# VH-VL binders against q95uq1: the designs that were tried, part 26

Target 1, 197 residues: q95uq1
Amino acid sequence: MSDNHEEESNVPAYVPGKHVSVDQLKQQDAEDEALKRYKESLLGTGVHAPKDDPRKLVIKEMKIQIEGRPDTIYPLDTKELIKEMKTKPFVLKESCHYKITLTFNIQHDIVSGLKQTNTVYRKGIKVSTEKHMLGSFAPQALAHSVTNPRHGWEEAPSGMLARGSYTAKVVFTDDDNEEHLSVEYAFSIKSDWKSDD
Key: E = the ipSAE of ESMFold2; O = the ipSAE of OpenDDE; V2 = 0.75 times the mean of E and O plus 0.25 times the DockQ between their complexes.

## First folded at step 12 (VH-VL; framework fv_sonavibart)

Design u1 (at its last look DockQ between E and O 0.22; V2 from the best seeds 0.00; counts 0 for: pae E 10.5 > 2, placed apart)
Fold by OpenDDE, look of step 12:
Structure u1 (fold): chain C 197 residues (1-197), chain A 127 residues (1-127), chain B 103 residues (1-103)
Amino acid sequence: as target 1 above (197 residues)
Amino acid sequence: QVQLQQSGPGLVKPSQTLSLTCAISGDSVSSYSAAWNWIRQSPSRGLEWLGRTYYRSKWYNDYAESVKSRITINPDTSKNQFSLQLNSVTPEDTAVYYCARVGYETVWYGDYYMDVWGQGTMVTVSS
Amino acid sequence: DIQMTQSPSSLSASVGDRVTITCRTSQSIRSYLNWYQQKPGKAPKLLIYDASDLQSGVPSRFSGSGSGTDFTLTISSLQPEDFATYYCQQDYTFGQGTKVEIK
């Protein structure tokens, strides 16, 4: 019975405070050890600021996890792969449990109050919009990962009306309503994993 | 509509400093959705990117290795412009200099395209 | 360093001709390839960004295609105003240019 302690990367729930720049954070007198640790946890040992990329948020991967099924992974290392993703829909069986994990890097500065807006379309018509507050993210050596839902699983819709092809757009915005990233993907809800319907 | 207007001398003596200014209209030098660039063009070197300045909660500068030791690009938020300084010029620095906005879309993977250009400034380095 | 190679360096064509210009990059990088048109005494003008997206105001006779390291600019029917030099660009590296001249 190997207790796979999934180290819940306790990304401390950064309470969206005032937009504090990385530089401001560095200048704040770490009189408080807790604050220093917090800063270290956010900033790590080095602020990665690639000189060749002015973006604050750079997506790396999208992973679809379905309970009882192999993961579907979309590498997003290139713009071509990002554009190609929407042409490769994944399949959700109706009533299946699934979650989506996005992996990304933060560059140059802290992205405060990152919000994910997920809009789903069917035949070009908006059918749903979901908003999730993800928190604040600082530049660090390791990529950030966010999973929706954070806990548990999302249940795929069921029924005749739910079945079909969908497209979705995920938009990431910060507290200043700056758009950092949009990604589009496609999926199908089917009655069975092998069914054409 | 975004426009860039260049100004500065077209003649510089060897070992002196080349100085150009690019005034921005219709956008902000501190825009999060832009980077402000200097590019030069010569018959010998073609189109050559020199550097950029951009604001992302703080100011950043990136310079081409070929000119890194001699170049400075400075924003001026009060005038909504940015400048180029190139020190210790030689005849090899003779070129048409352009300022340009690199727009990049955050929709997908950062696009680096120069969608707005200044009119260009011919700079001749001669004694 | 990224190397950009355009082919051909120059070509002669007539009005109404289909023109194809190729650009090869040494690396498949995160940024897509862009195309510019430059006329004598003028700044380069963005034509196509992200390999295939047409810049606003650019005629539909211009198109871009390609992926990875090989990209193409196509003018479906050359017009008199299209005689110019064309450049590909990826990141901050430009191709050497392709001059389209009147035959």
Scores: ipSAE 0.017, ipTM 0.593, lowest interface PAE 7.9, mean pLDDT 84
Fold by ESMFold2, look of step 12:
Structure u1 (fold): chain C 197 residues (1-197), chain A 127 residues (1-127), chain B 103 residues (1-103)
Amino acid sequence: as target 1 above (197 residues)
Amino acid sequence: QVQLQQSGPGLVKPSQTLSLTCAISGDSVSSYSAAWNWIRQSPSRGLEWLGRTYYRSKWYNDYAESVKSRITINPDTSKNQFSLQLNSVTPEDTAVYYCARVGYETVWYGDYYMDVWGQGTMVTVSS
Amino acid sequence: DIQMTQSPSSLSASVGDRVTITCRTSQSIRSYLNWYQQKPGKAPKLLIYDASDLQSGVPSRFSGSGSGTDFTLTISSLQPEDFATYYCQQDYTFGQGTKVEIK
């Protein structure tokens, strides 16, 4: 019932990178102001945050990268899109290799010791909880990206008991125990892929 | 549990300054998760937003165009309250004045719902 | 500069009636519309935010629906304590109100 993985949350030296490559996106759209504004909203405006927005962390995207398959991308920059995650589960084939990239802006002030607590449920019963230290992040114009695992791939579980539908809740907190975001999402582990793209 | 308690005089003479105070309990006036608003209500204009103050690394104020030349909203962090000053009042400023908290969604900030209101202060502008 | 129209301005109803109140905007506001109830001599009270999310402590007979430009507040079975004025709101503007009176 206890998750020993929580012990890895105490790694003190992890500081994720602050930069993403945006040069190709900006080159394509420098002349089209409407499309430029749209693409810049995806890549972040942390230094230019709205005055009345209380959020220090603004989620933009979650991407599930699966070795040998097209990425699954969830844009998350509206309330509707975040609510939809629970009703649009992603699929992992058993034993597949995957990783998850989160893209977010930091605004107003530095966020120190941002950590992710992910709890997974099956039929309403908790089956795991994991903590990951993401690092400390300052406001900047470009969005931050964090990929877990940092190196290599995660492997999906396999077998008849592992297959099925899961729900999960991820919570983002900092060293001051301020909760910045809570998202419910869903996924399935299946023996085979249903669609090929 | 956030509560707002208003205070201030209910009768103000024309051309004077209307001054009201809203005391906050259960939250901080400098909270990043809130903005602090003044609204008034009269039969002729209904519910009318006047302005807000909020803290995001520094203090900001926004005021409705209809009153921006006469209004000041000030936070007081030591007393955990915020005030309304409306200069040069006329009988048209007679209304019930409310303070209100806008709480923010952690997911999205564009829905400005006022989740806590003060009890209201009837202010009559008359000789 | 989004204009809002609330309809009707008043209505008469009996206990147990289903009541609907509409709010229409001149441009899409997605789901960013809130509903308030106000009783005489009291401050407005938040009922619904984000078009359809029920505020804590509000009875389940209240519901909100709509998106874009057309929104409704529904009271499925009117109770004696529901005779009040109801307001929609988006950004920092309020509708003109709908007074619900006992028939």
Scores: ipSAE 0.005, ipTM 0.536, lowest interface PAE 10.5, mean pLDDT 80
ESMFold2 (binder alone), look of step 12: mean pLDDT 90; pTM 0.932

Design u2 (at its last look DockQ between E and O 0.02; V2 from the best seeds 0.00; counts 0 for: pae E 15.4 > 2, placed apart)
Fold by OpenDDE, look of step 12:
Structure u2 (fold): chain C 197 residues (1-197), chain A 127 residues (1-127), chain B 103 residues (1-103)
Amino acid sequence: as target 1 above (197 residues)
Amino acid sequence: QVQLQQSGPGLVKPSQTLSLTCAISGDSVSSYSAAWNWIRQSPSRGLEWLGRTYYRSKWYNDYAESVKSRITINPDTSKNQFSLQLNSVTPEDTAVYYCARVGYEKVWYGDYYMDVWGQGTMVTVSS
Amino acid sequence: DIQMTQSPSSLSASVGDRVTITCRTSQSISKYLNWYQQKPGKAPKLLIYDASDLQSGVPSRFSGSGSGTDFTLTISSLQPEDFATYYCQQDYTFGQGTKVEIK
């Protein structure tokens, strides 16, 4: 009886809010302090909407942070770099502590209920699927940054069965199930940082 | 399936206004994932982009410099169509005019391709 | 302004031939090149987008390659229906076209 401890991701209970456009938000009289705070938190000091790019979510960088190790940074500023990322696997030592930080811009409108779905494959077989609620984000001058896990570190799997090469696909979707981005990457779990296995 | 159907006169007198309409089916003129374009083709100038209209929380228009002072592209959300108006036409404006959708299947860093075209309209500017 | 140069302007080929068309752009930008086929009296048809991605419904004998400023359209085995004019495009600029004619 493997107690699937559903780690209650202390992600605050995402109440799927009605998709409210930035324009609608601006017009809504903040009768509710909570709504005002929500607007302030989302709208910040400015709405950025590059007219030549219809994307709502633009990924800029993926950073792999490993405790006690240098960061691995994947710049994602070009389509070529995104395609190249899967050809440059990062290494996780078994039992190491790691986290992933995504940097992205939001454009044109609020992206509500942004969700990251990460599917991991080994030798073409799906081995895991993880879903992370990132939150709602509005266009702003500065890029957004999200780190998973939000607090602490994730521990890399260990053992002979865990070691090997993996591929992964991350998909970003909103409350309307609109797919904003799909990215593929690769990594390996090794016994040590220098070992081939 | 997305389709574009063009309509309008094929003959225009010099100094008059060329007017064409492009009706959209299978997509919305206000789609975030599209831009609606006019392109013309002539033996002398080849394929020439004239301008576009698109919706990104608000309406935008971009025009080619060669026609910027004379061109207007307007969306009509009620009819799900967009139009071309080209003022003060001359014989140099004689061409086959096309409406086209620029599709953004997972738009990557400003890549534009025209995935759906209208049937074309030959417009002759003659006295 | 982006300048597009196709080579050759025209070529003659036979059914079954391998055909290669090149397109050079004046700017090395992150914007990919697209390829269109046009038959007489018809609108251009998208063949390849983002340099190498095949448009849905396009035969696999068509392929695109290249990066930076140099791009290539290849027809691995020319078919009777492939005699047409081909155009490259980047941003809102089109090449002058390459006419593929029957030898």
Scores: ipSAE 0.166, ipTM 0.705, lowest interface PAE 2.7, mean pLDDT 86
Fold by ESMFold2, look of step 12:
Structure u2 (fold): chain C 197 residues (1-197), chain A 127 residues (1-127), chain B 103 residues (1-103)
Amino acid sequence: as target 1 above (197 residues)
Amino acid sequence: QVQLQQSGPGLVKPSQTLSLTCAISGDSVSSYSAAWNWIRQSPSRGLEWLGRTYYRSKWYNDYAESVKSRITINPDTSKNQFSLQLNSVTPEDTAVYYCARVGYEKVWYGDYYMDVWGQGTMVTVSS
Amino acid sequence: DIQMTQSPSSLSASVGDRVTITCRTSQSISKYLNWYQQKPGKAPKLLIYDASDLQSGVPSRFSGSGSGTDFTLTISSLQPEDFATYYCQQDYTFGQGTKVEIK
């Protein structure tokens, strides 16, 4: 066996030859920010699921954050509220920047490899399907939150053909393809926040 | 049917905290169909929105940038009211303060017209 | 933020006159412009919402029109109780007011 006399250290800790990339450091900072936002979302969250509730994933709310505008918030902590969501569309101005945060509890057991599949329809025709891996979540009394996109904003489509009413369905599955939740919602894309187009 | 009744002191010394309350009848402070606002009016600033509180599965607050470091709005479900606290006041905070309701009709996106107002409270900040 | 400009800042009128007040916005707000009336010592009172919809209990001599960036409040035949200050509003922004005074 030979010894290598070439050593490189990029961290104060004594770990010769290790190099930590700027991208790795940025990812850790992003994870710290996500944890901070999760903790901030805990204010006012105290509703418990019933003791005999068998669900592993219990949705609490969906929030649509629009850059420079007040948030639109849907409580989803009852079956009635989930069923009514599709009759209460939110509005996106064309080309606006937005993101969507879902808040939920995990109970009974860890949910591994939680995946979000969001399908958007226009006039009954599928327009897009997006899948996002969310990660693994342990049971706890405090709610979890996930925001899409994780970084930056989504941009709403624009133009006369993009304007109109949309329906969407978001589905949550785990690594075993068990479906934990399905929520239908609706939105409109308009030329201005208060237009009738 | 919805009525808003304000109460609180009309004179506050500089650097102290302004505290007002707004009692609600005919609706609930935790109504999913409403948001509860504070607005003030002065000759130099006109009508100025300060913030709101509302309940949508949990309590939310939004505050105007001009006051967000000093303002707190709290609901009280037991008394069916909401309050305004404005810290570190100066004479520029002298105004008539109003509470107001924004109602939501058929959609969750708020139409921001204020359909019910409290009677107003003149607050003077002076030594 | 969307800037709001009312015109005129004040006007003098006689009972029976037709009065018009304008509100202009820096960006299109479609029809979502509201009008309030305020009398001295009283809270503002909603008159018109969504540019042209009359609030319940408001006399039909009040009307609103406009869309986009230019909006008008009209009082078709001014009454003694209509001498007040009028404000336009969208979102959480209010115009600076138009005072209607007796001539």
Scores: ipSAE 0.000, ipTM 0.454, lowest interface PAE 15.4, mean pLDDT 80
ESMFold2 (binder alone), look of step 12: mean pLDDT 89; pTM 0.924

Design u3 (at its last look DockQ between E and O 0.11; V2 from the best seeds 0.00; counts 0 for: pae E 6.2 > 2, grease 18.91 > 18.9, placed apart)
Fold by ESMFold2, look of step 12:
Structure u3 (fold): chain C 197 residues (1-197), chain A 127 residues (1-127), chain B 103 residues (1-103)
Amino acid sequence: as target 1 above (197 residues)
Amino acid sequence: QVQLQQSGPGLVKPSQTLSLTCAISGDSVSSYSAAWNWIRQSPSRGLEWLGRTYYRSKTYNDYAESVKSRITINPDTSKNQFSLQLNSVTPEDTAVYYCARVGYETVWYGDYYMDVWGQGTMVTVSS
Amino acid sequence: DIQMTQSPSSLSASVGDRVTITCRTSQSIRSYLNWYQQKPGKAPKLLIYDASDLQSGVPSRFSGSGSGTDFTLTISSLQPEDFATYYCQQDYTFGQGTKVEIK
């Protein structure tokens, strides 16, 4: 895919005093309140890009929905939270039905032809690679959300050889082959939700 | 390998404008993955950040409050460089001036570490 | 706004020594502290970012630790090329420096 156009997003004007840098949040020593004000300013007074942040794609959350069970939710809106993904594996019971929803903001420019490439490893050996076209996304106030699979459910593999610990890497690229995000995460496939296999 | 090469006069008279340039090789002044900074160093003030320029669909500039009324930083995409102009200089502006890059992997919610520096330009403000 | 104090302001050490330099901030900055090395007539050189992450090409004898308000740069076995001034930095503010001299 090759989309060759210039498009300026119709975004509202920057709202003075609503942008708070990470250093200002630290200085205020009111981290929860400053962060809450910042989030509300993005939603309540119109959208504007944080001017210190170079990223076009800012992931906010990964949610694993499992049929018949509570969701597993990873907040991912800081560098530290993204790093922690690999150390906080989620669990899939073999043969369970699940789907994954990613929530993200787009800032600065449109991202055309966003694709995810997910590579899964078992004991350092690649066991699968899946690629999914997510679409094109413009900057906007509300976060974008995409769910895989788009329809129905994915089924976790089963059997003694499927059980175990996995690592994975998901990479997001666009039609210009610009890499916007790379996240390493971990999960386990178990025979039961509370088993230690 | 990203490299920064500075140029400009080392002597400036009081009330004149200090003008320096920083040429970029191995990266682009319009790169979304970088921000381009000026810093100075003197015995009385130590290392002092002056400002930056960066491109995110348009050019943005941020300046330190202490010099905001006198400073201008301009990118030049055709020459792949960025400049510093500091108006109405006094002897207090005598320092070694550095340009520096903050790279994409470092610009993450206020990660402001400078991974590439120019060689420095000693600027003396004297009659 | 945030003051930074390095300790000591200078020290003398021999090749092979373990050297520890501290940086203290007036407010918590989580892990957002960087360390630089500077030799006379040269620009600063980044050693460590995000309190403990080693910049590419920096020898593993350099390490950083700490969070909140107290941070440490450690040189496990001092080499002749390590005699320099070291600065901590957060945001756009630098510490006053610690000069490491040969004894």
Scores: ipSAE 0.036, ipTM 0.581, lowest interface PAE 6.2, mean pLDDT 81
Fold by OpenDDE, look of step 12:
Structure u3 (fold): chain C 197 residues (1-197), chain A 127 residues (1-127), chain B 103 residues (1-103)
Amino acid sequence: as target 1 above (197 residues)
Amino acid sequence: QVQLQQSGPGLVKPSQTLSLTCAISGDSVSSYSAAWNWIRQSPSRGLEWLGRTYYRSKTYNDYAESVKSRITINPDTSKNQFSLQLNSVTPEDTAVYYCARVGYETVWYGDYYMDVWGQGTMVTVSS
Amino acid sequence: DIQMTQSPSSLSASVGDRVTITCRTSQSIRSYLNWYQQKPGKAPKLLIYDASDLQSGVPSRFSGSGSGTDFTLTISSLQPEDFATYYCQQDYTFGQGTKVEIK
């Protein structure tokens, strides 16, 4: 009887709270343990405020993880790389299991209620829209990483209608509906991993 | 259309404070998608970025190292303008001063291009 | 500090000529290079952003190219109104300028 201790990752329930600035958080005496934990979770060991970059969210990498396959990594350190990503589609075999991890830095202030909206297009037509609440993120020395799905794998569509080339747009917005980032990527769903010669 | 209108004195005495204002029309000084800059131009130093102010839940300022100890850039939301103050001026601060907007692309990609400029203000430091 | 070097510092050309200006950066940075035109007594005007994107309202005879540390502004056929000084810019650093004069 293997006691599967499901470590309930007590991800504190995202309470849509008032946008609290990093400075406000620093000034609030953590009388509340929950607030302290929240602050610690957000602020980590240090607030990083890079100079000469007004962005609040800076993407660093997109990683496509496919079960049983090597990872596909898109470095996104420059605008050029971001723009070029859509010209380098990754391949999903139909019915494969995959997940996408985005790595990003937060700068200057807390981004509250960060939401990821993924829109997928086929031949210029919108085929799906997915929205994911990611949570709130504070500036920290280490980049943040978000994986979708958070747990498990996503299954690639299958069948003749699913196969083909797709483009996607990911938009990051906060609780105030401010857009922090938009990136586009491309992928293909194929019956096998071999590039159609 | 976004426009920037500069105002302020063109003559400042040594050791005094240079003060300029840039009025914004067609955009907001507190726009999430903009940064408001001061740039100067002289024959000796060419085009030189001095600093910026921008709003991202709160006001932020970035200053060039060359003027950091003497410069203040402040937004005025009530008048939809931003100002430049440069303290302890010397003849080396004689230049044409420009306000300029860095637009939307900075939010997403961190690009810094100035798409809208003020008309410029010649400031002479002379006793 | 980022250094921007333009070449040439000045050139003389005639109407209809192809003009090429180069800009070299000391560092490869995340931001693209931008180009400005400045006429005497006027503020700089944005021509090209992100190395090759033409600003709205700018004539198509202007084009930008390059990557990494080497960039080029090209005027395919110089017009009378194009006699000006041109500046490259990356982040908050400007080149020294290239004056395009009438021959």
Scores: ipSAE 0.042, ipTM 0.645, lowest interface PAE 4.1, mean pLDDT 86
ESMFold2 (binder alone), look of step 12: mean pLDDT 90; pTM 0.932

Design u4 (at its last look DockQ between E and O 0.03; V2 from the best seeds 0.00; counts 0 for: pae E 14.3 > 2, placed apart)
Fold by ESMFold2, look of step 12:
Structure u4 (fold): chain C 197 residues (1-197), chain A 127 residues (1-127), chain B 103 residues (1-103)
Amino acid sequence: as target 1 above (197 residues)
Amino acid sequence: QVQLQQSGPGLVKPSQTLSLTCAISGDSVSSYSAAWNWIRQSPSRGLEWLGRTYYRSKWYNDYAESVKSRITINPDTSKNQFSLQLNSVTPEDTAVYYCARVGYETVWYGDYYMDVWGQGTMVTVSS
Amino acid sequence: DIQMTQSPSSLSASVGDRVTITCRTSQSIRSYLHWYQQKPGKAPKLLIYDASDLQSGVPSRFSGSGSGTDFTLTISSLQPEDFATYYCQQDYTFGQGTKVEIK
């Protein structure tokens, strides 16, 4: 288990589309369409929470980085996208080196002692449970980002017993035991990137 | 409506550098929902992926092993373009070169379909 | 990496015929196979993605099926504009093509 200490965000989220600086907008007509759209985008930056969204934690993205391979990125900003994760499993080659980055917004109030509990199943039978302490996070304009491991890589298991298809469930709770999110996903461990094992 | 417009010379001498440019309209080269690819087509090799560039908080590049030592793909955000440089060309590099977009391709490993293509540029490598 | 085999390499057909083209892979790729149409002097055009999903603007006479290692593209009733070369693709690898010619 990782010891709990607050992690500073060091990976700012970049949202597709245009990003126009405040300085650039000072040169424009105040009622110009570009200025109106910029003001509207600031309302959606995560500093101002929607009144009808009671969630404190909003997951935006999970990125799986695999050494020597393209990243796999799961957008998680809709219920549909979260439910689709298990239908589009990712692949780990046995013994590959990987790391996982979560990107999320915090709204309304601080979330203290956020913990990830990941339970992995094979053919419906639990094979492991792993807990990671993510830290405490306050609302801010830019999304928070945490990467595990912080340094170096994790190594995927290997061998005939490790290879196969897996399902998993990850649950996010805080130190008040409030559950913020539960996601079901799938992955495979294979002997090679394109094998059937 | 995304469109890709290619430009660059069609004749390159052996040992020189092939350079092509793909201009993007209707999307941004830094779009979080896309990746930008180069593919070539020749009678001997068919359609052959060469590499890609894409932006996800930082720039990433991936190149085919067959050309990895000779290829560079660069984005240009100010012109909304991306380029191909292929060094030390030989007649075996003679092909039609295409740029192509993969939309939201990095969501799932191995699920890369090219939904928009440039018009193609015939490049002949000859002395 | 993974070898792909399209068959046939060419075929002759008449307007109205049902045409089936196959793509086989040396390893399982689940359903991550895509189909393209290419006419002479033009870039490829996406028809089918994820084995069976029809791209926007593609006529419903085109369909795809298969999973694992065996995939098919079907044209239920061939039209004059369908005479072209068809390619399958997985990951960043393309098949060698199937040329559909007028009988």
Scores: ipSAE 0.000, ipTM 0.471, lowest interface PAE 14.3, mean pLDDT 80
Fold by OpenDDE, look of step 12:
Structure u4 (fold): chain C 197 residues (1-197), chain A 127 residues (1-127), chain B 103 residues (1-103)
Amino acid sequence: as target 1 above (197 residues)
Amino acid sequence: QVQLQQSGPGLVKPSQTLSLTCAISGDSVSSYSAAWNWIRQSPSRGLEWLGRTYYRSKWYNDYAESVKSRITINPDTSKNQFSLQLNSVTPEDTAVYYCARVGYETVWYGDYYMDVWGQGTMVTVSS
Amino acid sequence: DIQMTQSPSSLSASVGDRVTITCRTSQSIRSYLHWYQQKPGKAPKLLIYDASDLQSGVPSRFSGSGSGTDFTLTISSLQPEDFATYYCQQDYTFGQGTKVEIK
């Protein structure tokens, strides 16, 4: 009887806040300290909204961090770089500890209840789907950074069945199910960093 | 399915105002994922982008320099449409006018492709 | 101002032929190039977006390639319904068009 301790990821129950526009947030003389803190946390010092870029979420970088290894950084400043990323797989040694950090800007409006859905494929077959609640993000001068897992490290799968080449698609959606970003990447699980599995 | 339906007169006298309307179905004029454009086509000038209107927490308008002083594009949220006004027209403004949606894929940098077009309106400027 | 140059301006081909149209832009921008098909009396129709992505409902005989300032539209086997004018577009600038006519 393996007690699958479902670690209830105490992700605070994201109460989907009412989609409050930045303008509405500015006008709400919220007597509510909690709302004020929320506004302060979201509005930062400067709402930069590039006129020529209608995107609400603009990805800047994806970083693969592996314990004891150099970081793998994918710059995502251009459409070409985004498309190219899937052609440059990173390597995970089996049982290694890794995390992924995404850096992005929010533009024009608050993105509420941003969710990351990561789907992994092997030989075109879906092998896993993970969903992560990232939170709500407002336009600010500094890029946002989200690391998964938020705490600690993810352990790469191990064993003969785990080894091989994978493709993945990550989709970012908000509380309204608006898709803000979709990126594809590739990776390999190997027995060793040098092994031509 | 998103559709655009154009309406307006096909004949305008010189120095008058050209006025066209584009009705939207299947999408919202205030969609964050769209920009609403006017484009014209003539044998002499080919396909020419004239301007756009779009909503991003507030309304924005961008106009081509060639018509900037004479053009107005207005959204109407109540009717889910947008309009073109071109003032002080000359025979050079004779063209087929199209409204079009520019769709934005969420990840892409500066993608401006027109995925939905109106049927076109031939506008002749003649005395 | 971005200048778009298509080549050729017109071509004659037969059904089943491979057709290639090129588009050159004066400046490399972050935006990809898009391709449209236009038939007489009709609005342009989006064929390819982002240089190589096929619009939904477009036959697979159409393909796009290229990067930087040089792009290509290819029709692998020309069909009777493919006789039309094709336009490239980047940002808000269109090419002058390439008319594909029956030989």
Scores: ipSAE 0.159, ipTM 0.702, lowest interface PAE 2.9, mean pLDDT 86
ESMFold2 (binder alone), look of step 12: mean pLDDT 91; pTM 0.943

